# Ledger of designs, part 28: VHH binders against NAD-dependent protein deacetylase sir-2.4 (sir-2.4)

Target 1, 292 residues: NAD-dependent protein deacetylase sir-2.4 (sir-2.4), of Caenorhabditis elegans (q95q89)
Amino acid sequence: MTSVYESLLSDYPDKGVIGKPEIRDTETEIIEKLRTLYNHFVQAKQTGKPIFVLIGAGVSTGSKLPDFRGKQGVWTLQAEGKHAEGVDFQVARPGVSHKSILALHKAGYIKTIITQNVDGLDRKVGIPVEDLIEVHGNLFLEVCQSCFSEYVREEIVMSVGLCPTGRNCEGNKRTGRSCRGKLRDATLDWDTEISLNHLDRIRKAWKQTSHLLCIGTSLEIIPMGSLPLDAKSKGIKTTTINYQETAHEKIVETAIHADVKLILYSLCNALGVNVDLGDDLPDEVPIPLKIS
Short names: E, the ipSAE of ESMFold2; O, the ipSAE of OpenDDE; V2, 0.75 times the mean of E and O plus 0.25 times the DockQ between their complexes.

## First folded at step 11 (VHH; framework vhh_7qbe_3)

Design r4 (from q1 with D102P; at its last look DockQ between E and O 0.57; V2 from the best seeds 0.00; counts 0 for: pae O 7.1 > 2, SAP .678 > .668)
Fold by OpenDDE, look of step 11:
Structure r4 (fold): chain B 292 residues (1-292), chain A 122 residues (1-122)
Amino acid sequence: as target 1 above (292 residues)
Amino acid sequence: QLQLVESGGGLVQAGGSLRLSCTASGLVYAMGWFRQGPGKEREFVAAISWSGGSTYYADSVKGRFTISRDNAKNTLYLQMNSLKSEDTAVYYCAADYIGFSPYTSPEEYDYWGKGTRVTVSS
């Protein structure tokens, strides 16, 4: 079955490099790399400059959603005339990775999170919207074009490209009057630009960043995929967590090729950060690696 | 370190046209043109967002100048039409390493070119 998301998007020929080989570090390598990352988190806390986080589809694979450019990714398989396997976006739940990121945020290590995912799981797990930048949008979100009120829907909004949905805003103006503005979808199409608001938020947060952490992203889509270059230019170190080699492999300080949830959960464990896993998990909880 | 190199400056008659280029040694985001005339302070000319979807112009150049970019070539352009003597200046290319939106303030830009001189004769 074709992904609902895929079906909503317009045709676009340049979807980045797809189908790169997945590589896996040894446990020893992972532990060493994780120590380096751990130190950055410790320093972030000490200096009061938080870790800046960019997340991609690899974070949501534990939630049984396919990635886009992996071996079993949506675009990869599409190119082969196949369909990616996964659950419906509507029934997807935050996994260990999301919950770990949330925990690190609550603990003060992470402040701003940029997500390239449109699955809405970042918001759903409980990341505060003031610190969450959904640069590619959210399939479950409608936005008022008049007052910019946001509506999180239970079902996917069946349009992309910031198009009117036909629904009206139910917000109230200060005067007591109903806004009644027109709602639009919040998901970008290929030709839709990232909002200026999001970009400004990113710039602002970037100034206070101690480390860039890119999680579960191939970094193939610009401008977000180019953040490691920006980091390098400003002497900010970067860590990537992804099975596939990224284009920035040589410029980042640490490239971890391992399971995202394993790394994040291990990091939390090492930092003494409790991850609230709850009782309903879509993915298996890993045994945390010991780094000390 | 990222380098910006301007080109295209020169002598032109009033009413004439000139096209400036700025090539970046790497990927940059928001970019802009500034200029400094004789005895004047550096002033904003035009700026463009990363995608090119948003542009800003100084009032003095609106309708005459057009800023554009080719991200595949890491190149910024400034098409200058209907040039006036008042446009005589050294034109500087500026780029923001993480700024996506165009800015009119020079302090918002991190990289600067060495400038290219434009002289408009009356």
Scores: ipSAE 0.018, ipTM 0.322, lowest interface PAE 7.1, mean pLDDT 89
Fold by ESMFold2, look of step 11:
Structure r4 (fold): chain B 292 residues (1-292), chain A 122 residues (1-122)
Amino acid sequence: as target 1 above (292 residues)
Amino acid sequence: QLQLVESGGGLVQAGGSLRLSCTASGLVYAMGWFRQGPGKEREFVAAISWSGGSTYYADSVKGRFTISRDNAKNTLYLQMNSLKSEDTAVYYCAADYIGFSPYTSPEEYDYWGKGTRVTVSS
């Protein structure tokens, strides 16, 4: 079955490299790599320069949403004439990975978080929008074209490409002034330009950054896939967490090939960061690895 | 280690045309052209986004210059028509992995070519 999101997108043939074999680090390799990542988090605290985070679809597989380029990913199966399995965006809930990222943010280790995902789970878990860059948009969001007030919906907005939805603004949420501008969807189509405001926020985040952490992404889609190259040009080292080889395996400091939620939850445990798991968890809590 | 290589500069008469090219060694989001005339600061000429959907031009070249790119070849172009003596400069290709608004400032670009000289004679 295809997702509603997939059905809204225009046809576009260049989906990057898909279907690479999964790499599974041994437990010994994971622990060594996790220690290196842990040291970057400790250094971030010492220097007051937080970790810059890029999130891909692999963060949401614990929420029962497919990724795109893994063995069971949307594009991989589509190339085989098949449909990816998963739940609808409407019913997906934040999982252990999202909650771990929130905990690291609340503890001051992470500041700016870019998500390539449109599933809205980074907002739903409670990451403040001021620190969240939904670079490809959010399927639950409408935005006023005049005053840019945001309207978070309970149901998916059924268009992409920043098109009018047929609803009107109810007033400028920032200033309280009247506004009857037209609302648009907030989700990019394949050819839709990334917001210049988003790009500016990314540029500014580098000034405050000690390390780049790319989570659950193959790094295949421009420009976000080039973020590790941008980091390298600025002398900032990168860690990736992804089962598959990413586009930048040779230039990153550490490539962790393991379950995203295992790594993030283990990192929180090692740092003494409490993860508020709540009552409505769609995935299993991993047993954290010991690195000390 | 992104590399930018310009070509297409030369000597032309006023009113003539030149086409500049710049080939990048890797995938870049933002690309642009700058120029530096004798005794002048490096100034913005034109910039283009990854998709080609957003283009920006200095007022002095609007209507005469056209920026374009071919992402399959990682190549940026500048078609320069109706050239004037004031267009005489070294033209530099600039690029960045993640483009930042407004693309018109030199500090927005991390990578630069060595330049190609354009001389417009009267």
Scores: ipSAE 0.446, ipTM 0.755, lowest interface PAE 2.3, mean pLDDT 87
ESMFold2 (binder alone), look of step 11: mean pLDDT 83; pTM 0.853

Design r5 (from q1 with T104R; at its last look DockQ between E and O 0.86; V2 from the best seeds 0.76)
Fold by ESMFold2, look of step 11:
Structure r5 (fold): chain B 292 residues (1-292), chain A 122 residues (1-122)
Amino acid sequence: as target 1 above (292 residues)
Amino acid sequence: QLQLVESGGGLVQAGGSLRLSCTASGLVYAMGWFRQGPGKEREFVAAISWSGGSTYYADSVKGRFTISRDNAKNTLYLQMNSLKSEDTAVYYCAADYIGFSDYRSPEEYDYWGKGTRVTVSS
């Protein structure tokens, strides 16, 4: 189902490294690594320098969307002549991971959240757009080419690359006349440049951060995949949460190979952060690990 | 630490050509060339987008210099034609991992090479 989005993209030969084996940390290893991450969160609160969060497709596997490079990922299975299983984008709902990230944001531990995902779940869970950077766009979004009004749709927009969708703007000009501007999709193709406004917001937030947290990403896609290298040169420590080895495994402080929702939910509980799970949850609530 | 290594500098007669290269030790998003002439401050020369589709030039070099990049080799190039005495400078490669809002501003680039000297004789 996620392969429909893949079919909208232009051909691109360099998809990064795929098919790495999964690593599963023991519970003892997880608890040690989680203590280190917990200490960074406490320090961020004490210093007023928030955690900088980068999200990849691994955050949405609890919402039944496959990732791309994991063992059951779209590109890994395609290389094996198989098709990824999962729920369609239209019916995917925020899971425990998304709700945990929102809770950490509300509690003031994280501020800027950058997502490489186009599934719209970070908006849907309630992360304010002022603190959310959808660097590759959002499949549920249309933008007026004339007045730049945004339209959030219930169904995915079936084009990428900032192309006209065939719909018209519903707004009015200052004169009171209908705008009648043409709407475009809001999702980048492989060769579409990241907007200057997104880059500006990223750089401003980056200089104010105390710690880089990379969640559910292999760190193969630049420029975001190069953040751990920049962090190292600037004395900023990095934690990754990913089942597979990332592109920067040997330079990060802490690489946690475990279920994203288990780590994030356990972190929230250790910090005393309440997670509003709601009624419409696509995944199971994990039993949080005790750090103390 | 990211390393940027320039090469291709040297002595050339006015009207001549020279090609500079800069090899990065890792993948970088933003890349550009700056130069510093004798007794002058560092000035922008040229920059190029990640895709190579957008190029930016100082007015003083437009039409004479061509910037390009080869992302497979992590290498930036500057082809300098119709060289003038005023082009005499140390040429620096500059880069950034994330990207930039202003390609012409040296403050946006966090990483710099040691430079390669170009001398244009009259």
Scores: ipSAE 0.610, ipTM 0.834, lowest interface PAE 1.3, mean pLDDT 87
Fold by OpenDDE, look of step 11:
Structure r5 (fold): chain B 292 residues (1-292), chain A 122 residues (1-122)
Amino acid sequence: as target 1 above (292 residues)
Amino acid sequence: QLQLVESGGGLVQAGGSLRLSCTASGLVYAMGWFRQGPGKEREFVAAISWSGGSTYYADSVKGRFTISRDNAKNTLYLQMNSLKSEDTAVYYCAADYIGFSDYRSPEEYDYWGKGTRVTVSS
């Protein structure tokens, strides 16, 4: 099965390093690393400087969506003439990882969340849009080119590159007249630059950051992939949660190689943060690790 | 820490041309050139977006200077044509990992080179 998203994108030769081996930390290692991360969260709450969160495709693997550069990732398999397995984007739902991130946000540990995912699950789980930066866009989103109203669709918008979709805005102007602006898709193609608004929002949030947490991302795509470098320069510590080594493995304070949902859910548990699991199946919910 | 190294500066006659280069030790999103002339404050010269799709120029250099970049080489360029005595300055490369909307604002750039001197003789 070919990913719809993949089919919409233009050909691009440089998709970053793909197919890196997955590493798995021991439970003991995970607990130690998680303790370090836990302390950063506690400090963030105490100081009022929130954790800055960068999200990648590894967060959505729990939602049965493939990642891009993992062993079973979209780009990895594509290079082998294969197709990644996963559910349809339209039926995907937020998982324990998304719900944990939301819970941490609600609890005040996290303020700004940058997502590299275009699956729309970050928004769907309930992260406020004012604190969510969909830096690569959202496959389910149309945006008015006149009034910038956003429309979340039930189905994937079948274009990328911020192209007109052929639909018109249904918003009302202050004058009471219909906007009738033209709608465009909200997903970047390879040659599409990140929104300047998004960049400004990122920079603003970055100034208030106590810790950088990169979740489920290979950090191969700039500018977000360079955040650990910037963090290092600014004396900000970084934690990564990803099975694969990142290019920044040596510069980050903590590299956790474990299941994203396990780590996040364990973190929530340790902090006394309740995660609203909703209709998640019991077997899909990890048993939280104890760090003390 | 990100290092920026400028090169290409020197003495040139008015009306002449010079090409500056800036090599970054890593991949950066936003890049630009600033300059500081004798007795003057540092001023914006030119900036370029990641893809090169957007370029920005000071009014004083429009039509004469061209900014470009080679991302594969992590290198920023400034082609300076029709140079004037007023262009005499130390030229600084500036960069940022994240990027921003106001490419003309020096405060947005977190990393700076040591500069390369350009002297235009009358």
Scores: ipSAE 0.836, ipTM 0.928, lowest interface PAE 0.6, mean pLDDT 93
ESMFold2 (binder alone), look of step 11: mean pLDDT 83; pTM 0.851

Design r6 (from q1 with D102N; at its last look DockQ between E and O 0.92; V2 from the best seeds 0.00; counts 0 for: sugar tag NYT H102)
Fold by ESMFold2, look of step 11:
Structure r6 (fold): chain B 292 residues (1-292), chain A 122 residues (1-122)
Amino acid sequence: as target 1 above (292 residues)
Amino acid sequence: QLQLVESGGGLVQAGGSLRLSCTASGLVYAMGWFRQGPGKEREFVAAISWSGGSTYYADSVKGRFTISRDNAKNTLYLQMNSLKSEDTAVYYCAADYIGFSNYTSPEEYDYWGKGTRVTVSS
């Protein structure tokens, strides 16, 4: 299914910087950086100005989906004539990272969550759609072009680029008449612009934020990849969590090069935030770091 | 940090043409042109989406002005044809990193150039 998604995308030669070396912070470096991030979370709660979260494919590698630009990423291996390993999108389940993000949201530290991922796992973990912005779309979603009703499918929708799927809306208008609108896919192609509604929601949330947290993303894709530049101009500090250097490594306050789930789970533990892990985890629960 | 530098202004006869350029020091998502005439308020002229697929024009310039962008050069253009005395103004480049749904409102743009003067003589 991962290779099906790749095949639906148009040919686009500039996939950004791929295959950068992974960096692994020492435990001492991680603890110091995590203390800084912890302080931003405490401040966000105290001031009522929540953390603005941007996530990329690195959040879903614990769900056994490949990232794109890492050493085993889809674009990196494609450039070598290989295919990335991973599970089918339909069977992928939220992991420790998704559940940690949900826990931070429930505890009031995070409000708006922007995901560049199309895997649908942010909805599946239980992040409320009113606080979730799927900026590149969702492979399991069809949307009515007339009434904008959303239809969540069990299997991926076999088109991208906001094209008609061949199915019709099953709903009614507020008048009681059948809508009869045509359904479209909900996933951007390389040249598809982000919806104006998404941009408005992002801008509104961005004006209310105290800190930008970028998780599992190389920050190569605009406009979301440019958020650290805007943050710097406005005195908003940025933390990144990514094994590889991001596009904005030199301007962010804190760049944490470690396993995303270790950092997020350790942060929850330090904040006293309970993470409901459930019974159906695709990944291993890390031993949280103590930042005392 | 982000800098926008306009160029291409000058003196031109009514009915003539002029092409404005605006070079950004980095990649920006939303870009547009505004202008302020003598004794007038700043007004929207034109805006363009990242892909160039959506363009927006003030009614006063539709059919005469064409906005375009070259993302490889971080450059915004305004081709101004059939110029009128009423087009005399300082023209400002505006940009934003994120973008928004209302390209015509100057309040939506966080970054501005210093402007380039266009004078249209009768």
Scores: ipSAE 0.629, ipTM 0.847, lowest interface PAE 1.3, mean pLDDT 88
Fold by OpenDDE, look of step 11:
Order: C-alpha cells, then structure tokens, then sequence
Structure r6 (fold): chain B 292 residues (1-292), chain A 122 residues (1-122)
C-alpha cells in the first residue's frame, strides 16, 4: 500500500486540491475526443515530432495502486482520517496503461515520458531509461553519489529525500577500481528539488514536442503541473486524460474524462499499434472503442 | 500567458539601497534577475530555485544583492545594498515554468518582464 510511501514523506500541509468530483464522459464524447487525440498522434508520426507525455498516479490505478487526489486517493482519504486501498508497491505490476504507453513509444509516437509516479512501474514495463524521466523519483532505485550508477532494488528503499541508504556502490571506476561510492535513495521529499539533470532533459525534449499528453494526473504539483500553461504559450496543444477536472480544463484542447486504460488501449488499436499484454495482467483489458 | 511585473526601481545615491519586486501572474519554477545598462548587453544578476534553497549571483553583485522569493505571493525580490554607479540599468525579471540547470543563461528563461529602471547617482 501507499501507506509505506506516505510514512516516509515529511509532513506537508499543501498537497494540492484534493477530492474533486470525478467526471465521466459519455461514449460518444469519448470517441469524439479520442479522434482528436488520434489525429495528433498521426501528425506526430508524419512530422517526426513526437508526443510529449506526462503521467501521474491515474496510470497506475489499473495496477491497483491508489491515486493521490482522487475521490479514493491517498491524500483525499488521509484528510478524512481514512486509508487508501491498494496493493503493496512491492507486488504491483505494470498494467494495460503502462503497456499501451510502451507500445506507443516503441511505435515512435512517443519519445519522452515524464512520470510523477514513484512506483517504478514505468521502468519496470520496459520504457527505456534514456526516454524516461522520473521527476519525483523511484522508490525502488538507489543511486551512487560518486559514479551515479543506478541500482534497481526488489524492495522499496526505505528513505526519501535523496538520503544515504547506508549501502555502497558495487560499480567499477573507469580506472578499473571499485567505485565504493555511497548510495542514496532516488525519491524526492516535499522539500527536495527536482534533479537539474531531469529538468534539462525535460527542456530538451519539450522543444521537440508536437503535442502534450497528460495522463492520469491532477496537474497540481509544479513544475510538471504547469506544463499545460507553458504549452499554451508556445502554441502546443494539450490533451488530458483524467476523471477529475484539472485546473487547466479551460486552456487544454481536449479533456478526456474516462478510464485511462480504455483511452490508451483504444488509441493503440486505432493506430494499429499492437500492445503486448502478456499472460499476466493485473487489470482487465478493455474493449477498445472504435473511432474510425 | 504568464505576466511578470517588476517594481521598485528608481533613483538612488551611491551607497544606497533599493528593493525590487517582481510579481508573476502564476506559479513559476525558476526565477531570476537580469539587467541591461547603458550601452551594455543584458547580463545575469541573480537567480533562485523553487524552494529558495539554491541562489546564484553574478560576481559583481555578490555580497551586496540578495535574491529571495515568496511563492505564496508569486513574488520575486532583489534586495540591492551598497549600490554603485555601475549598477545603473534596467532590471528585468525572468521566469520559467519548467526550470533548468543553467540559471545564469538568459536563453533558458521563457518569460520576461518589461523591466524597472534603477539609476545610481554618484
């Protein structure tokens, strides 16, 4: 459960707007909006300017992880003195949403993926790390402070805030000597700033984007939450996929209020992109909507 | 579109102090001050990270200027002490929604204010 993650974080009074009503579009509305999104993807492929993707907790709800600000979200329920339900981070697996995103990436529609999730599922599903920016970190990741080698662990690293974990690097220096650097966690605390390297990577990718797609995020946390504003100023269109209305509802081109996995899987289907679902899915595979 | 509005500029005697403010119409991640003096190119003055944990200063203003921000008010400040004639310039507020590593580079900032004039008399 996200309870472990919560317990690691410092107290923070402003967790954004929580508990907004969930909206559900009609099938007809979804199909229309999905057509618009589909066209952006087609154009992206034609022009060679990829879709820029921002993902939040809504992508992982299919993996039985709770979101944070939804009606059943971690922060929402916490404010009510309740606990969100879900599986342990340790046992969570990538779902249809993750696999769809990966498929779209492999097909060349998506290049850079920014994830606000710390659940490690984006990496786990197979998104290349060179195209994945874990802006809030990864609970399963340790990083060497000397050589910056990354270690993906099977269990959650029980610290946040980029603190030393007490483990040492097992890597070799270019000289052939063992690094023996100290490892730190890779997850941000509330007061921890995003890696400058990540920001530079984001900036670089942002210059090449044709469309901004925000999936399963309330867009409440900066700087990523402000991407739609920046997009607007730059003439980049934005699509959001989230049950809740975001603060940017009026400025985005399309706001889809539907199941993330349904939309993504339908999009893949429409584009003729095969999604490798594997044999063991943590969530139900939706019947794709027909948009053409 | 993000609006940045500078204030606090004016005429001051050498050795005096001024405090500049920049109010942003929204919450931005990276903020900084640049200045352009007469016949000079725009130059970096100071910058501050989101949390305020990191500040950057030009060598020419270190020890004299202090940059700070109030995120609740979406406001950036520049306290300028021990002002010199060389500090005479139009001071510009710069901001970016995303952020970057090179705070001293004007090209990284996507949004700019109209500037406020600071004149230091000898």
Amino acid sequence: as target 1 above (292 residues)
Amino acid sequence: QLQLVESGGGLVQAGGSLRLSCTASGLVYAMGWFRQGPGKEREFVAAISWSGGSTYYADSVKGRFTISRDNAKNTLYLQMNSLKSEDTAVYYCAADYIGFSNYTSPEEYDYWGKGTRVTVSS
Scores: ipSAE 0.858, ipTM 0.937, lowest interface PAE 0.5, mean pLDDT 93
ESMFold2 (binder alone), look of step 11: mean pLDDT 82; pTM 0.852

Design r7 (from q1 with D110E; at its last look DockQ between E and O 0.87; V2 from the best seeds 0.77)
Fold by ESMFold2, look of step 11:
Structure r7 (fold): chain B 292 residues (1-292), chain A 122 residues (1-122)
Amino acid sequence: as target 1 above (292 residues)
Amino acid sequence: QLQLVESGGGLVQAGGSLRLSCTASGLVYAMGWFRQGPGKEREFVAAISWSGGSTYYADSVKGRFTISRDNAKNTLYLQMNSLKSEDTAVYYCAADYIGFSDYTSPEEYEYWGKGTRVTVSS
């Protein structure tokens, strides 16, 4: 359960700004902003400098997982003495937004994808792990402390903070050599440092990046919330897609306040990118907006 | 853009103590202290992780200097005890919005303060 995940975390008093009202761009504003984003995607393909993507919980609301800061979000309702509704992490499935992101990756527009989400859906949709940076971890993983082999579980690993789980490695998956190291969970607690290797991968990704796209995140939690500031220092423009105002509204080139899946699916349609929706969608396919 | 403002430098007697501060104008993840002595290259002094759980020190200052940070004030500190004449330098605060594995490399930090001078007299 989502609420079980929250119960595993240490107390952390600074959750940033929660419960902001949704902003709704007019259709004319959305189309104008989407054209600007479309042009960055075209440029990325033409120049071989892909789009750098940051994902937050707003990408998974179509998978029936609550976000944290929206009007029905986990932290917003918690502040009101309530509990958020949603499906169990174990049964959540990738939605239209995840599949659209995968399609843009497969088509060569996106390379490096950072997710702040721990729901495992970015792996489940098929984003290659070599291009995926799960900066806060993944609730379905155990990792060997000795050889770093990953073990994907069907159920949430009931531990956070990179703590031993009590299980042992079954052998080094990369080399095939013997290993009986202790397994740990793969999910950060509030007091757990982000992997330095993840940070180095992010730093290296900037060298080939033409544009930063932040999807379904309020940009309140550092260091990932500071990514648009880092982009600006490098002369790289940023687009955000989020119903609520983000922490960086004044800094980004384009702030799109609309449904994430509508924007992403419309972008795919405009680029001529086919989205493999499959048979088992948890959400509805939007009618794409048309741009020139 | 991001600004780093050091303070607390000055003249101090050998064996004495001094506390440096560095306040950032925005939220930063990576922070550290470097110094440049007369006729010397800029060298690493100390760095601290966001949580404060990991600290890194140059061998020359271990046991004498203590780095800390106050994330509520976005401020980095360097407590310098048992000062020696060799500690005479301009001390620089360095920061980055994100982070990286090599805290000791000055080229990894994007933002720098103007420095604060520390002079240790015999």
Scores: ipSAE 0.613, ipTM 0.835, lowest interface PAE 1.5, mean pLDDT 88
Fold by OpenDDE, look of step 11:
Structure r7 (fold): chain B 292 residues (1-292), chain A 122 residues (1-122)
Amino acid sequence: as target 1 above (292 residues)
Amino acid sequence: QLQLVESGGGLVQAGGSLRLSCTASGLVYAMGWFRQGPGKEREFVAAISWSGGSTYYADSVKGRFTISRDNAKNTLYLQMNSLKSEDTAVYYCAADYIGFSDYTSPEEYEYWGKGTRVTVSS
C-alpha cells in the first residue's frame, strides 16, 4: 500500500491543501466540457501541436491506489490519524485511465506526459520513456550513477531521495568494459530537487504545446502545480480533470469534476481512438459518454 | 500574471553593503538576479534553486554576494558586501515557474522585475 511509500519519505509539514470537498458535475455539464476538450484535441491533431499532459494520483485511483489530497487521500487521512486504503504498489496495474492516455499518445494527440506519480504505472502501461517524465521519480526504478542506465525492478526500491541502493550496475561502458557503477533509487524525497534534465525536457515540450491537460492532480506541488499559471501567461488554455477544485479553478478554461477514467475513455471514444483494454482490467470500464 | 518587485537599491560607498529584495506575487521555482551596468549588457549575478540547496554566482561576485530566498514570503534576497564601483548597475529579479538546468542564462527566465538601481561611489 501507499503506506510503504509514506514510510520512506521524510517528515514534511506542508503537504499542501488537503481534504477539499469533492465536486461532481452533472452529466450535461460533463458532456459540454468534454466537447470543449474534444475540440482542443482535434485542433492539436490538425496543427501538429500536441496536448501537454500532467498526471497526478487521480489517474491511478482506478488502479486501486489512493490519491494524496482527496477525501480518501493518503495525506488527508493521515492528518486524521487514519490510513488510506488501496492495493500494494507491487500488485497495482495500469487501468482504463492509463490505457486511454497511452492510446491518445499513440494516436498522436499527446506527445509529452509528465507524471507526478511514483507508482510506475505510466511506464508499465507502455508509454515510451522518451515521452514520459517521471518528475517525482519511480519507486520501481534504479539508476546507475555512472552511466545512467535504468533498471526497472519488480519490487519497490526501499529508499527515496536518490540514495545509493547498494546494488551495482550491470551495464557496459562504451568501451565494452563493465560499468560497475553504483545504483541509486529514483524517487524524490521532499527535499530532493527535480532532475535538471527533466526540467529541460519539460521546457522543450512546453514550447510546442497547444493545450495543457491536468489529470487527477490537485496541482499543489510546484513546479508542476504552477503550469496552469504559466499556461495562462502564454495564452495556452488549460483543462483540469479532478473531483476537487484546484487553486487554479478560476484561471483554467475548463475544470471537469468527474471520474478520470470516464472522461478519458469518453474522449477516446469521441475521437475514434481505440483503447486497448486487454483481458484483465483492474478497474471497471465505464460506458463512454456521447459528446457528439 | 506573475509580478516581481525589486527593492533595496540605492547609493552606497565602495566597500559598503546593500541587501536587495525581490517579492514575487506567487511561488516560483527558479529565481535569480541579473544586472545591467552603464553601457554594458545584462549579465548574470546569482541564482538559487527552489530549496536553496543549489546556488550559482558569477565569478565577479563570488565571495561578496549571497543569494537566498524565503519561500514562505515568496521573496528573493541578494546580500551584497564589499561593493565595488563595478557593481554599479540596475539589478533585475528573474523568475520561472518551471525551472531549467542553466540558471545563468537570462533567456531561460520567463518573468522579470523592473529592476532596482545600485550605485557604488568611489
Scores: ipSAE 0.855, ipTM 0.936, lowest interface PAE 0.5, mean pLDDT 93
ESMFold2 (binder alone), look of step 11: mean pLDDT 83; pTM 0.851

